# Ledger of designs, part 9: VH-VL binders against Counting factor-associated protein A (cfaA)

Target 1, 212 residues: Counting factor-associated protein A (cfaA), of Dictyostelium discoideum (Social amoeba) (q54z64)
Amino acid sequence: QFISIQKYDFSGNCKNSSDSASSFEASSESAAICMQNDLLSGIVTNEGVCLIFNEVPTTFIISTKGDYIVRSIYDINDNNCQGGIIENKAIEIDECFVECADDYHGSTYLFSTETSLNYPSNTFMEISYNGECDGQWKTSFNYLQYYIVNKCNVAHEIETHTFSVGCNSTSSWVSEYAGEVCTVEPTVTTSYPIVDNCGDLDNSNFIDYCNI
Below, E stands for the ipSAE of ESMFold2; O stands for the ipSAE of ESMFold2 at other seeds; V2 stands for 0.75 times the mean of E and O plus 0.25 times the DockQ between their complexes.

## First folded at step 1 (VH-VL)

Design V11 (framework fv_navenibart)
Fold by ESMFold2-Fast, scan of step 1:
Structure V11 (fold): chain C 212 residues (1-212), chain A 126 residues (1-126), chain B 107 residues (1-107)
Amino acid sequence: as target 1 above (212 residues)
Amino acid sequence: QVQLVQSGAEVKKPGSSVKVSCKASGFTFSSYAMNWVRQAPGQGLEWIGQIIPIFGTPNYNAKFQGRVTITVDKSTTTAYMELSSLRSEDTAVYFCARGTYYDFRSGYSPYYMDVWGQGTTVTVSS
Amino acid sequence: DIQMTQSPSSLSASVGDRVTITCKASQSISSYVAWYQQKPGKAPKFLIYAASSLQSGVPDRFSGSGSGTDFTLTISSLQPEDFATYFCQQSYSTPRTFGQGTKLEIK
């Protein structure tokens, strides 16, 4: 079974939000609606695998328990998730919730489970392997992260900045904007080559996939 | 050979401004956040703000909002902190420090400060 | 703002002693805490990140532990060069905040 974490654009405001800013935690006050045309990015992972994400300086396992998806956090030095659990965070399956960066800006999240691998088109994807990778990543990946190309994303540590992601067969790029909208000329665009073979990164191999 | 080298000590009068520089070498300047932290004599550390050179726009501690300006010159790989309307309470050692990891695609990174400049002493006295 | 409170504010110890310093956050910060060592007249030195991960080049007598709100720095067998002030710091949210520091003095 696969666990899907989807991040959606939030068009409301966060004035009534709880202390859920800057985390995958539920908000008790904000209206939450997960609409497909507002999808910005997502993560798909196999259940029960030991993971290290670029987004957090911890090791964790994502699993399903009853009606919840549980993120069990381990010490960063515990690359196998064999030690004691530091913290458990539970998110209700198939329920939208808002994570707020400030009083006015936030994103809507949806955690779900899938029996088959599903990911959207028009995406740039980074695919992690928990061992030797090969061309059959759909049956052997550890987790994958995707961004819908040409969608405006908010950097939650920097509330006044936004970015968009693009790719083609040979390159991916990030265009960054000094403002809340991606309609002005970008401040900078950084390009990266598409990695089509295994890399070596902390017991995980990564490849890129432009799904256009 | 990762290094941050700061400008020399300053003595300023109340009401004036000071601009401290921090020259980075030995790493990809645009891949890290540059932080500014101060320490008053005999006291603890106080975070002033940060700048992510890729974005070019700083993020400030509310205590200093309106008085501090953090900028970068990418051609010389140098970060600057300018503090205006100086008071005697601004007497401190000012440090620049590199944020350990920044990933602008994710928009989130815990900025642990792994490399520090040597510090710049700023004395505000009449 | 997240407040970081260290205890004790100072302690006296002898070479060879086991020393523990604690740090408490005013709200849960998961593992987003770092520890720094500062000697008089010098910049802080990065010791530990993500609560328990030892920075390359730091002696293995230093260790960190904890999660959520309670964190500990331990020096298993104190050496002469370890007499310094130690600070914890949270990176969970802005503004980044530090504990007030713990001064470790020779007994």
Scores: ipSAE 0.000, ipTM 0.444, lowest interface PAE 10.9, mean pLDDT 77

Design V12 (framework fv_navenibart)
Fold by ESMFold2-Fast, scan of step 1:
Structure V12 (fold): chain C 212 residues (1-212), chain A 120 residues (1-120), chain B 107 residues (1-107)
Amino acid sequence: as target 1 above (212 residues)
Amino acid sequence: QVQLVQSGAEVKKPGSSVKVSCKASGGTFSKYAMNWVRQAPGQGLEWIGQIIPIFDTANYNAKFQGRVTITVDKSTTTAYMELSSLRSEDTAVYFCARLKSGSYGYFQHWGQGTTVTVSS
Amino acid sequence: DIQMTQSPSSLSASVGDRVTITCKASQDISTYVAWYQQKPGKAPKFLIYAASSLQSGVPDRFSGSGSGTDFTLTISSLQPEDFATYFCQQLNSYPLTFGQGTKLEIK
């Protein structure tokens, strides 16, 4: 089984907390709506894979009873998830909820489980997998991350910048915008080739895939 | 476990250029800002600039603008800093560092440093 | 550019001492301050962010405080492994800037 995490656009106000991050809890129909037209990006991962989620090392597993997903958060310097668990969160399967980041910014999430690998079209994908870089990622991937092309995303690293992603069979590009909203004309558009030969990272590899 | 491994020491003549590499392993490469910071002998730390690999857009300290270029090779998960028109004042240890940003930023992971010596 | 000024530039202390290092910003930077430790020949190590938030795994003898323009790093009971140079950094605006460093030496 696979865990699917979908991130949707959220236009609202988040709880302001003395903690650097906060979250809202929402019922399935009250404060959050996961509409496909608002899908920005997502992750498909195997259980127990250590990945960076919202800037912290995280693992996801399906509960023993299969009724929720356990999100375990680790120290910010523990990028292989071998140390002590800082926090365990139970996430209801197939329910929309809002998670707030710092500075009142938030995202709407939907977590689900899949028996077959499934990902949306019109996406640029980054795929992490074990073993050799040989193009057989569907049978050996750790997790994949995708971005819906031409959707406006907030840049975590630059407070007031937004970006959109595009690709074709040979190239991907990122259009960066100076403001908090993607405009008709980007400030900068940077292109790079599709990476299909991996960046060999010790125990892991990654490749790009344009799914247009 | 995130590790940043830099290229070896360089000895350069004034007026030449140097290109230092920083290879990242462990964790996700593309979404985290890669920064370059230098430290002259016995001095403090000086920020040179940054690149966010997913944007492939670099921002530079004005002091170095026109002489510095920061790039990434996504296929090898390697960031590069090239400094041209070298002067003896550029003699320093050059560090790459990954910025953990958000409301509160900090340099979470550092490379081991690359010594660049510029002598006439 | 925001200038970060540390005091003192160096100090001598003994194991068990309480040590305080100060950092002053040339303009209001709220709590956007980080502190780093650097040992000779090594890269800096992150200790504190947001002026007072201690990184997991850093001993609780380290603490930070301050807001606005005045910040302090305190080591409540100095240990042998704490002899190092300490740097403050502002992350309020670009270009990012560091203090000049405070060298903590034995005796």
Scores: ipSAE 0.000, ipTM 0.420, lowest interface PAE 13.2, mean pLDDT 78

Design V13 (framework fv_navenibart)
Fold by ESMFold2-Fast, scan of step 1:
Structure V13 (fold): chain C 212 residues (1-212), chain A 121 residues (1-121), chain B 107 residues (1-107)
Amino acid sequence: as target 1 above (212 residues)
Amino acid sequence: QVQLVQSGAEVKKPGSSVKVSCKASGDTFSSYAMNWVRQAPGQGLEWIGQIIPIFGRANYNAKFQGRVTITVDKSTTTAYMELSSLRSEDTAVYFCARSRVYGSGTYLDYWGQGTTVTVSS
Amino acid sequence: DIQMTQSPSSLSASVGDRVTITCKASQSINSYVAWYQQKPGKAPKFLIYAASSLQSGVPDRFSGSGSGTDFTLTISSLQPEDFATYFCQQYNTYPWTFGQGTKLEIK
């Protein structure tokens, strides 16, 4: 069983919500909408894998009854989520919700569980193996992250910058824009080769995959 | 305007570890990768590894045999490189360097001033 | 690992000269090459990416060319501030690797 985390474009504002410091829920009282055409990025992960989610080391596990996911947050210096848990949050499965950064900015999420590896098309993907470089990542992955190609993403911290991701079989690229909305002409476009083999990286078994 | 400011010079004994910091200040680009590169006296540049905060991953050069760890503290915009089991051949200037965008150690457009690490008995 | 070999290892030139530095990869790296300038006691400075794309703010006397395994950095009319060590870097395959450097000295 895998955990699927989908991030959607946030088209409301958080100023009208009556959210407070949450108990277990990251959701606000604002109506949340998770439409496929607004999907920006996502993660597919096995339970208990340490990954960086919203800039902090995090693990996700499915509740005993399978009706919610526990998001455990660790100290940002804890690279492997081996230390003490700072916070646990319960997230409802198959329920769209908004997580607000401030009155005007937020992200819309949908968490679900899947029995087989599933990911959308038109994506640039980064895939983590179990530590074995055997070419069978689809059967032995730890987690994967993807970006929908050609979608405008808001940058963290400095919202005056946005970016989009593109790829083909040999290269990926990131286009950055100086505005809050992706313009026709990016200020910078950077290209990278697709890493689709084991490589000589220590402590890392990551590959890239362009799924278009 | 981006400035990368590294911690000061270190003198270490063989077998110890060193942790070098790199603080970004001024207007920071929202998407980036932070790289570590070293230069031994009279030698060329050697890539140690990178961290890509937006993807949540670190990649290391296998030459360092599990001795290196790269981390980021986002609240203070500081990257760290820790190198353990130090040997005399680890004596070098260690640079942090930022890639223009996430997902890359491709080209390094902003560099720290360097931190001299000397390993001697 | 992909090995990057620069030639020459050192070069003496006069102000106004056209200078070329060559970088050869042990395997094809497409156009994934960057060039850096380093002055004594300083961090490297980024000049060129994708073999031929000049970074904004870098003087247009600097240019790059090449693809596959053979790459060249050219300075069309050498200025006093250009005396430095130059490095190429491949970013086609992990780990990223640099050439050994070419020291450009006053004749």
Scores: ipSAE 0.024, ipTM 0.506, lowest interface PAE 6.2, mean pLDDT 78

## First folded at step 2 (VH-VL; framework fv_libivirumab)

Design B02t (from B02 with light chain N36T N58Y G96A; at its last look DockQ between E and O 0.63; V2 from the best seeds 0.00; counts 0 for: pae E 2.1 > 2, grease 19.4 > 18.9)
Fold by ESMFold2, look of step 2:
Structure B02t (fold): chain C 212 residues (1-212), chain A 122 residues (1-122), chain B 112 residues (1-112)
Amino acid sequence: as target 1 above (212 residues)
Amino acid sequence: QVQLVESGGGVVRPGRSLRLSCAASGFTFSNYAINWVRQAPGKGLEWVAIIWYDGSNKYYRDSVKGRFTISRDDSKNTLYLQMNSLRTEDTAVYYCAKGGYSYGYKYYFDYWGLGTTVTVSS
Amino acid sequence: DIVMTQSPLSLSVTPGEPASISCRSSQSLLHRNGYTYLDWYLQKPGHSPQLLIYLGSYRASGVPDRFSGSGSGTEYTLKISRVEAEDVGVYYCMQALQTPLTFGQGTKLEIK
C-alpha cells in the first residue's frame, strides 16, 4: 500500500476556524471539495518511511483497519526519524482538510491510499530510493515528491509572494512573482541542473525527474 | 541537556596536521548531521564541513577540500575533523554545530560547542 | 556559491529603540517547497553563536517576540522592536539553502 498526499490551492478563511485541539482535524469534507481547486503538488510514500512534511520529519502509517492514517512527528533535525516521536496525529482518509498557519494562510490536503504507484504528468519529481545507483528507482522506491509544472503557488511566510515550478530534460527552476497572482513576467527565476545524487555509500539515493 | 565539547586545538607550523574532536551528549548523536564552523580572530563565521547522520555524505567548503576530512564515530558520540597541510589562513576558533538535513536542505544550527582554537604560524 | 551581504556592519542603538539589520543574497533563497532558507544568529561577546530566526521568520525556542524576520527574493531584514542590553553582539545571516553554507559579514550591535 502507498500513501498519497495531494496539496491543493488554498481558498479557505482561517479566521473563523476552531483548531485549538492537538488532533489533526479541522473542517473535514469529501474529496470533491478539495478537488474544486488546483492540484499544486503531492507526495507518494510507502508506510513508515521518514520524510519531511511541512518542514517537519514525519512518518505515515495506515491504521490496522485501514480507515485512517497516523502521522508521527519527530524533532525538526531528526534526519532519520529515530529520535522519538513528539506527537501522533490521526488523519482521515479521502477527506479534504485545511491546515492553517494564520488567519489568511494555510494548506489544503487530501490523503488517500493506493495499491499501485500513481503520479500526475507534467511534474517535476524528487524521488528517494534504495539500492544500486543506476536510476532504476521503482523497485526500491521510498517516497517521491512532485510539483505540478507551471502552477501558481503561494510561498510560506516571510512576505507573501507567489512562485511556479518548471523543468525540462536538463534543468528545473523556480520563478517568483510580485504579489498574490503569478503574472506572465517573473521577478526572478532560479535554475538548477537535473541531478542524480547517488555517489555515496549509504542505502539512500535521490534522483530528479522531469515528467513532461 | 544537549552538549558539544570540542578539543584537539593547538599551535602548529604550516604544513602540519591536527585532528579536532567534538564530544556530544544529551541527544541521540547518530540521528543528526553535525558541522564544523570556524571563526578567524576578529572575523566572521565561516562554514567548513558537514557530515550527515549516515556518515557517508560529506560536504566541504572549497578552501579545505582535499586537506580536511570530516568523520564521525557514533559508538563514541564523537565528531572529528582531520586537518592536513595546514595553512596560516586556517587559524581560527573551530566550533561543532548540530543541525542540517539530508541532501543539503534545511541547515540551521540549534546547538553549538564552545570552540577549540587552532593557530597555524611559522 | 551564494554570497550574503549584510548592512550596516555596525549599529549603535539607544536602549528601548528599534533596530533593523539588512541581508542580501546573490540568488533567491526560496525553495520549490515554498519556504525561504535564511537563518539569523546572534553571537554575544565571548560566546558561541545562537540561533534566533530560521526559515526567514520563525523564532527559535526561547527567543523573545521583539525579534522578527522578514524579506523576499534576495532581500531580508531582522528587526528588534525594542533593543535591550542583552541584545548586544554580532548578528549574522546565513543562507541555509545549499552547500557551501555561507554567512553574511556580521553586524555589530552596540548600546549607546
Scores: ipSAE 0.602, ipTM 0.802, lowest interface PAE 1.5, mean pLDDT 83
Fold by ESMFold2 at other seeds, look of step 5:
Structure B02t (fold): chain C 212 residues (1-212), chain A 122 residues (1-122), chain B 112 residues (1-112)
Amino acid sequence: as target 1 above (212 residues)
Amino acid sequence: QVQLVESGGGVVRPGRSLRLSCAASGFTFSNYAINWVRQAPGKGLEWVAIIWYDGSNKYYRDSVKGRFTISRDDSKNTLYLQMNSLRTEDTAVYYCAKGGYSYGYKYYFDYWGLGTTVTVSS
Amino acid sequence: DIVMTQSPLSLSVTPGEPASISCRSSQSLLHRNGYTYLDWYLQKPGHSPQLLIYLGSYRASGVPDRFSGSGSGTEYTLKISRVEAEDVGVYYCMQALQTPLTFGQGTKLEIK
């Protein structure tokens, strides 16, 4: 009923394969191979919900037989996924895949389906929900994005550096570190208050939640 | 072929009002946030306002809050800027620019109009 | 508000020579999703602005590969590996992380 997308720490080398970036291609790959690395973040969504995945507007739908997920990609600024599909991609359920940014950088993903809403503890969560703006997001939930707190992440390609996410009941923050490894001392920490916002319409509600 | 065409500029005295329009074509207007950006003569670019794709969520630069109102009519593929209580410092070329999401993240203006000139002078 | 400061404000370059434009932000533009929300625009004389670079380093459609963006934390750079006559104009950085969206002052690039 729900689609779960988990992003794991990248340990592959994109330089070896220009067609596919998975290091687990020799046979069918299992979820256990991704799960050897640290979970960094994820998304839990209903089918057909418009969301941003890897900075492009995207919908995900489970195939009729339930054996794969269809990712539909929309124009980069198409905020509600109504401007026509640019590309469809079939994604194997419970298989570990790598998407490359360049020869040395990428992201490792596991796509699965779930019958109940599940998300890890020790996360900062951003949640989209419909209906009355009353904070009761579980009953009218569209999607959520979660970030594992105090885990070292590699930033996307502008220059190599690392960061971690933290939160408490009143704020969240992003701590940045020099170089390729999160050191003891961040170079910059940027803090944000916890958001609980209603749009002008009922169907545009957003809430932050520190799940620790 | 994405097109954005501004109109409604002119010369007005301080304290008066003006309504700018931006006619859009070549894309599904109702799917996109649209912005107003202005440029005073000989000066740099200054963001003015954004309206989200469904008309919810409007954000303004502090110097225009309470005086300017951004709006959209998706049936006409048209963006509007109602400018009230105009001041000399509002003198600029006004551009409409396509792009942006909620929360102020992922803003990049992939298409701009040609601009319309507003002059506020006694 | 996030303040964006560009340097230099004016640059005169011999054709074929490299050019570098710097932009500094008053706070980090890195989002918790791992992307950096900085854009670069070029405004050619008498024209409206055009997007060159988004998310710090991604080239917009039709932008030549002699343009590249980089940076970290609060400091960002646009580089042109070999300046051509068509590159003349004013370059602006813009932070795209939060409203109000803010631009740098602009850097005028001229051919020497």
Scores: ipSAE 0.629, ipTM 0.813, lowest interface PAE 1.4, mean pLDDT 84
ESMFold2 (binder alone), look of step 2: mean pLDDT 91; pTM 0.943
ESMFold2 at other seeds, look of step 2: ipSAE 0.551; ipTM 0.784
ESMFold2, look of step 5: ipSAE 0.552; ipTM 0.783
ESMFold2 (binder alone), look of step 5: mean pLDDT 92; pTM 0.949
ESMFold2, look of step 6: ipSAE 0.519; ipTM 0.775
ESMFold2 (binder alone), look of step 6: mean pLDDT 91; pTM 0.942
ESMFold2 at other seeds, look of step 6: ipSAE 0.575; ipTM 0.790
ESMFold2, look of step 7: ipSAE 0.591; ipTM 0.798
ESMFold2 (binder alone), look of step 7: mean pLDDT 92; pTM 0.952
ESMFold2 at other seeds, look of step 7: ipSAE 0.591; ipTM 0.798
ESMFold2, look of step 8: ipSAE 0.538; ipTM 0.781
ESMFold2 (binder alone), look of step 8: mean pLDDT 91; pTM 0.943
ESMFold2 at other seeds, look of step 8: ipSAE 0.604; ipTM 0.810
ESMFold2, look of step 9: ipSAE 0.574; ipTM 0.794
ESMFold2 (binder alone), look of step 9: mean pLDDT 92; pTM 0.949
ESMFold2 at other seeds, look of step 9: ipSAE 0.597; ipTM 0.803
ESMFold2, look of step 12: ipSAE 0.502; ipTM 0.769
ESMFold2 (binder alone), look of step 12: mean pLDDT 92; pTM 0.951
ESMFold2 at other seeds, look of step 12: ipSAE 0.552; ipTM 0.792

Design B02y (from B02 with light chain H31Y; at its last look DockQ between E and O 0.65; V2 from the best seeds 0.00; counts 0 for: pae E 2.4 > 2)
Fold by ESMFold2 at other seeds, look of step 2:
Structure B02y (fold): chain C 212 residues (1-212), chain A 122 residues (1-122), chain B 112 residues (1-112)
Amino acid sequence: as target 1 above (212 residues)
Amino acid sequence: QVQLVESGGGVVRPGRSLRLSCAASGFTFSNYAINWVRQAPGKGLEWVAIIWYDGSNKYYRDSVKGRFTISRDDSKNTLYLQMNSLRTEDTAVYYCAKGGYSYGYKYYFDYWGLGTTVTVSS
Amino acid sequence: DIVMTQSPLSLSVTPGEPASISCRSSQSLLYRNGYNYLDWYLQKPGHSPQLLIYLGSNRASGVPDRFSGSGSGTEYTLKISRVEAEDVGVYYCMQGLQTPLTFGQGTKLEIK
C-alpha cells in the first residue's frame, strides 16, 4: 500500500490553539474542506520511507488495523531518519484537516491509502526510486512529490506573495506574483533543467517528470 | 552537546599542502552533511565544500576545485579537508559546519566549530 | 553563482531602538515547495557564526523573538525590534538553494 498526502488551499480557521480542526486528532465534525479544485500539491510514498514533511525529517506508516497513519518525526537535519524518533503523531485516514502555523496561517491536508500508485495529471513531479538508473521509476519507487501545474500557491508564511509551477519536457519553472493572487503577468520566473540524478546501487535515484 | 573541533591549521608557504580535521560529537555523524566554511582576516564568510551523509556526493567552490578534497570517516566521526597547492588567498580561519540538507535537499548550518587558522605566506 | 548583497554594510544603533538589515539575491530563492531558502547568521566578536533565522522567517532554537526575518523572492529583511548590547556583531545572509552556497558581505552592528 501507498500513502497519499494531498495539500489544498488553506480554507480553515486557526484562531486559538484549539481550532475547529486538530492537525493530528480525529474529529466527529469536519471543519476543513478538501475540494479537488483546491488541490495544490501532494506526496505519494511507501511506508517507512524517510522524507521531509512540514520542515522536518519524517516517516509514515499505516497502523496495524489500517485506520490511522502514524507520522514519526525526527531531529532536524536527520536526513536518513536514523537519529531516533522524537515524536509520533496519529493521522486519521480520509479526513480533511488543518495544521496551523498561527491564527491566520496553516495548511489543509488529506491523508489516504492506495493499493496502486496514483497521481494527478498536469503535474510537475520529483521522484525518488531505487535500482538501475534507467528512468523506470515506477517499479522501484520510494516516494514522489507532485505540484499541480499553473495553480496559484501562497508562499510559506507570506500571504502577499504567490507563485505557480510550470514545466515542459526540458525544464520546470516557478513564476512569482505580487499580491495575494496570481495575476496574468509574473514579476519573476525562475527556470530549472529537468533533473536525472543517478545514485550508486545502494542510493536512491532522482528524476523530474513533467506529467502533462 | 553538539561539538565540532577543528585542527590541523598552521603556517605554510605557497604551493605546499595541509590537512584539516574536524572531530564531531554529540550527534550521529553518519546522518548529516558536513561543510567547510572559511573567513579570511577582516573579511566575510565563504563556503568551501560540502560532503553528503553517504560520502559520495561532494561539492566545492570553484576557486578550490581540483586543489582541495573533502572526505569523511564515519567510524571516527571525523571530517577532513586535504588542501593542496595552497595560495596566499587561502589564508583564513576554517570552520566546519553541521547540516546542509533541509526541506528538499537544501542547506543551512545549525552548528559551527570554533575554527582553525591557516596562514599561507612567503 | 547566486550573488548576495547586504545593506547597510554597517550600522550603529542606540540600545532599545530597532534595527533593520536588508539582503538581496541575484535570483529568486523561492523553491517550488513554497519556502524561501535564505538564512541569517550572527557572528559575535571573537566567536564562530551562529544560526539566527532559516527558511526566510523561522527562528533557530534559543533565538529571542525580537529577531524576525521576512521577505521573499530576491528581497529579504532581518529585523531586531529592540537592540541589546549582546546583539553586537556581524550579520550575514546566506542562500541555501544551490551550490556554491553564498553569503552576503556582512553587516556590522555596533552600539552607539
Scores: ipSAE 0.521, ipTM 0.792, lowest interface PAE 2.2, mean pLDDT 84
Fold by ESMFold2, look of step 2:
Structure B02y (fold): chain C 212 residues (1-212), chain A 122 residues (1-122), chain B 112 residues (1-112)
Amino acid sequence: as target 1 above (212 residues)
Amino acid sequence: QVQLVESGGGVVRPGRSLRLSCAASGFTFSNYAINWVRQAPGKGLEWVAIIWYDGSNKYYRDSVKGRFTISRDDSKNTLYLQMNSLRTEDTAVYYCAKGGYSYGYKYYFDYWGLGTTVTVSS
Amino acid sequence: DIVMTQSPLSLSVTPGEPASISCRSSQSLLYRNGYNYLDWYLQKPGHSPQLLIYLGSNRASGVPDRFSGSGSGTEYTLKISRVEAEDVGVYYCMQGLQTPLTFGQGTKLEIK
C-alpha cells in the first residue's frame, strides 16, 4: 500500500477566524477544493519511510491508522527518523484541507492511500530506492516526489514571488517570476543536471526522472 | 539538552598540526550532520567543513582542502578536525555546529558549541 | 561559490524602534520545493552564534515574534519590529543551498 500526498494550488487567503493560524501545521476549517487541474506537486511513499524535505518543512514518517494517515514529525535535520517524535499529526484519508501559514498564505492538500504506484505525467520526479543501482527503482521503491512541470507555484510565505519547474532528458530547472502569476518572462532560471546517484547497502539510491 | 563542547585548541607554529574534538550529548549523534565553522579575531563567520550523518560525504572550503580532515566516531559521540600544515590565516575560534542533510544537500545549524581557540603564530 | 552580501554592516537603533538588515546572494537560493535556503544567525557579545531564522522565514525555537525573515531568490531581509537591549550583537545571513556554505559579512547592531 502506498500513501499519496498531493499539493494543490491555493490562491485564496486564510484571513478569517477559522484559518488564522501562523504555521504549516495549523488547521483550516474552510471548505477546501482539490481539483485535479490545480495539482502542483506530490509525494508517493511506502509506509514507514523517513521522508526528508518535501512540501513540509519537517522530517517525518508516514503511516496509516484506521481512517487516518499519521505523520510522525521529527527534527528537520534528523536524517534517520531515529530521534524522538516531536509530534504526531493525523489527517483523515481522502479529505481535502488547507494548511495556513498566515492570513494570506497556505497550501491545500489531499492525503490518500493507493494499492498501486501512480503518478501524473508531465512531472519532474525525485525518486529514492534501495538495492542495486541499476535504475530499476520500482522494485525497491522508497518514495518519489513529483512536481508538475510548467505549473505556477507560490514561493513559501511570499505572495509576490512565483516559480515553475521544468525538465528534459538532461536537465531540470526552476524559473522564478516577480509577480503573483507566472505569465511574464522569468526573472531568473536556475538549471540542474539530471541526477543518478548510488548508495551503499544501507543507503538509498537517488534518481531524477523527467516524466514528459 | 543539546550540548557541543570543543577542545584541542592552542598556540602552534606555522606548519604544525592540531586535532580538534567536539564532544556531543543530548541528541542521537549518529543521526546528524556536523560542521566546523571558524571565526578569525574580529572577523565574521566562515564555514570550514561538514561530515554527513553516516560519514558518506565530507566537504571542505577550498582554503583547507588537503590540509584539514573532518571525521566522526559515533561510538564516542565525537567529531574531529585534523588540521595539518597550519597557516597564520587559520587562526580563529573554531565552533562545532549541528545540522544539515545527507539528502538534498541542504543545510542550517540549529546548535553551536562554545568554541575552541586556535592561534597559529611564529 | 555563492557570495552573500549584507547591508548595512553596522546599525545603531533606539530601543523600541524597528531595525532592518538586508542580505543579497549572488545566485537564487530558491529550490524547487518552494523554500529559500537562507538562514539568519545572531552572535551576542561574548557568545557563540545562535539560529534565529531558517528557510527564509521560519523562526527557530525560543526566538521572539518581533524577529521576522522575508525575501526570495537573491534578496532577503531580517526585520526586528521593536529592538530591545538583548538584541545587540552581530547578525549573519548564510546560504544553506550548496557547499561551500557561505555567510554574509555580518551586521553589528548596537543600542543608540
Scores: ipSAE 0.482, ipTM 0.770, lowest interface PAE 2.4, mean pLDDT 82
ESMFold2 (binder alone), look of step 2: mean pLDDT 93; pTM 0.953

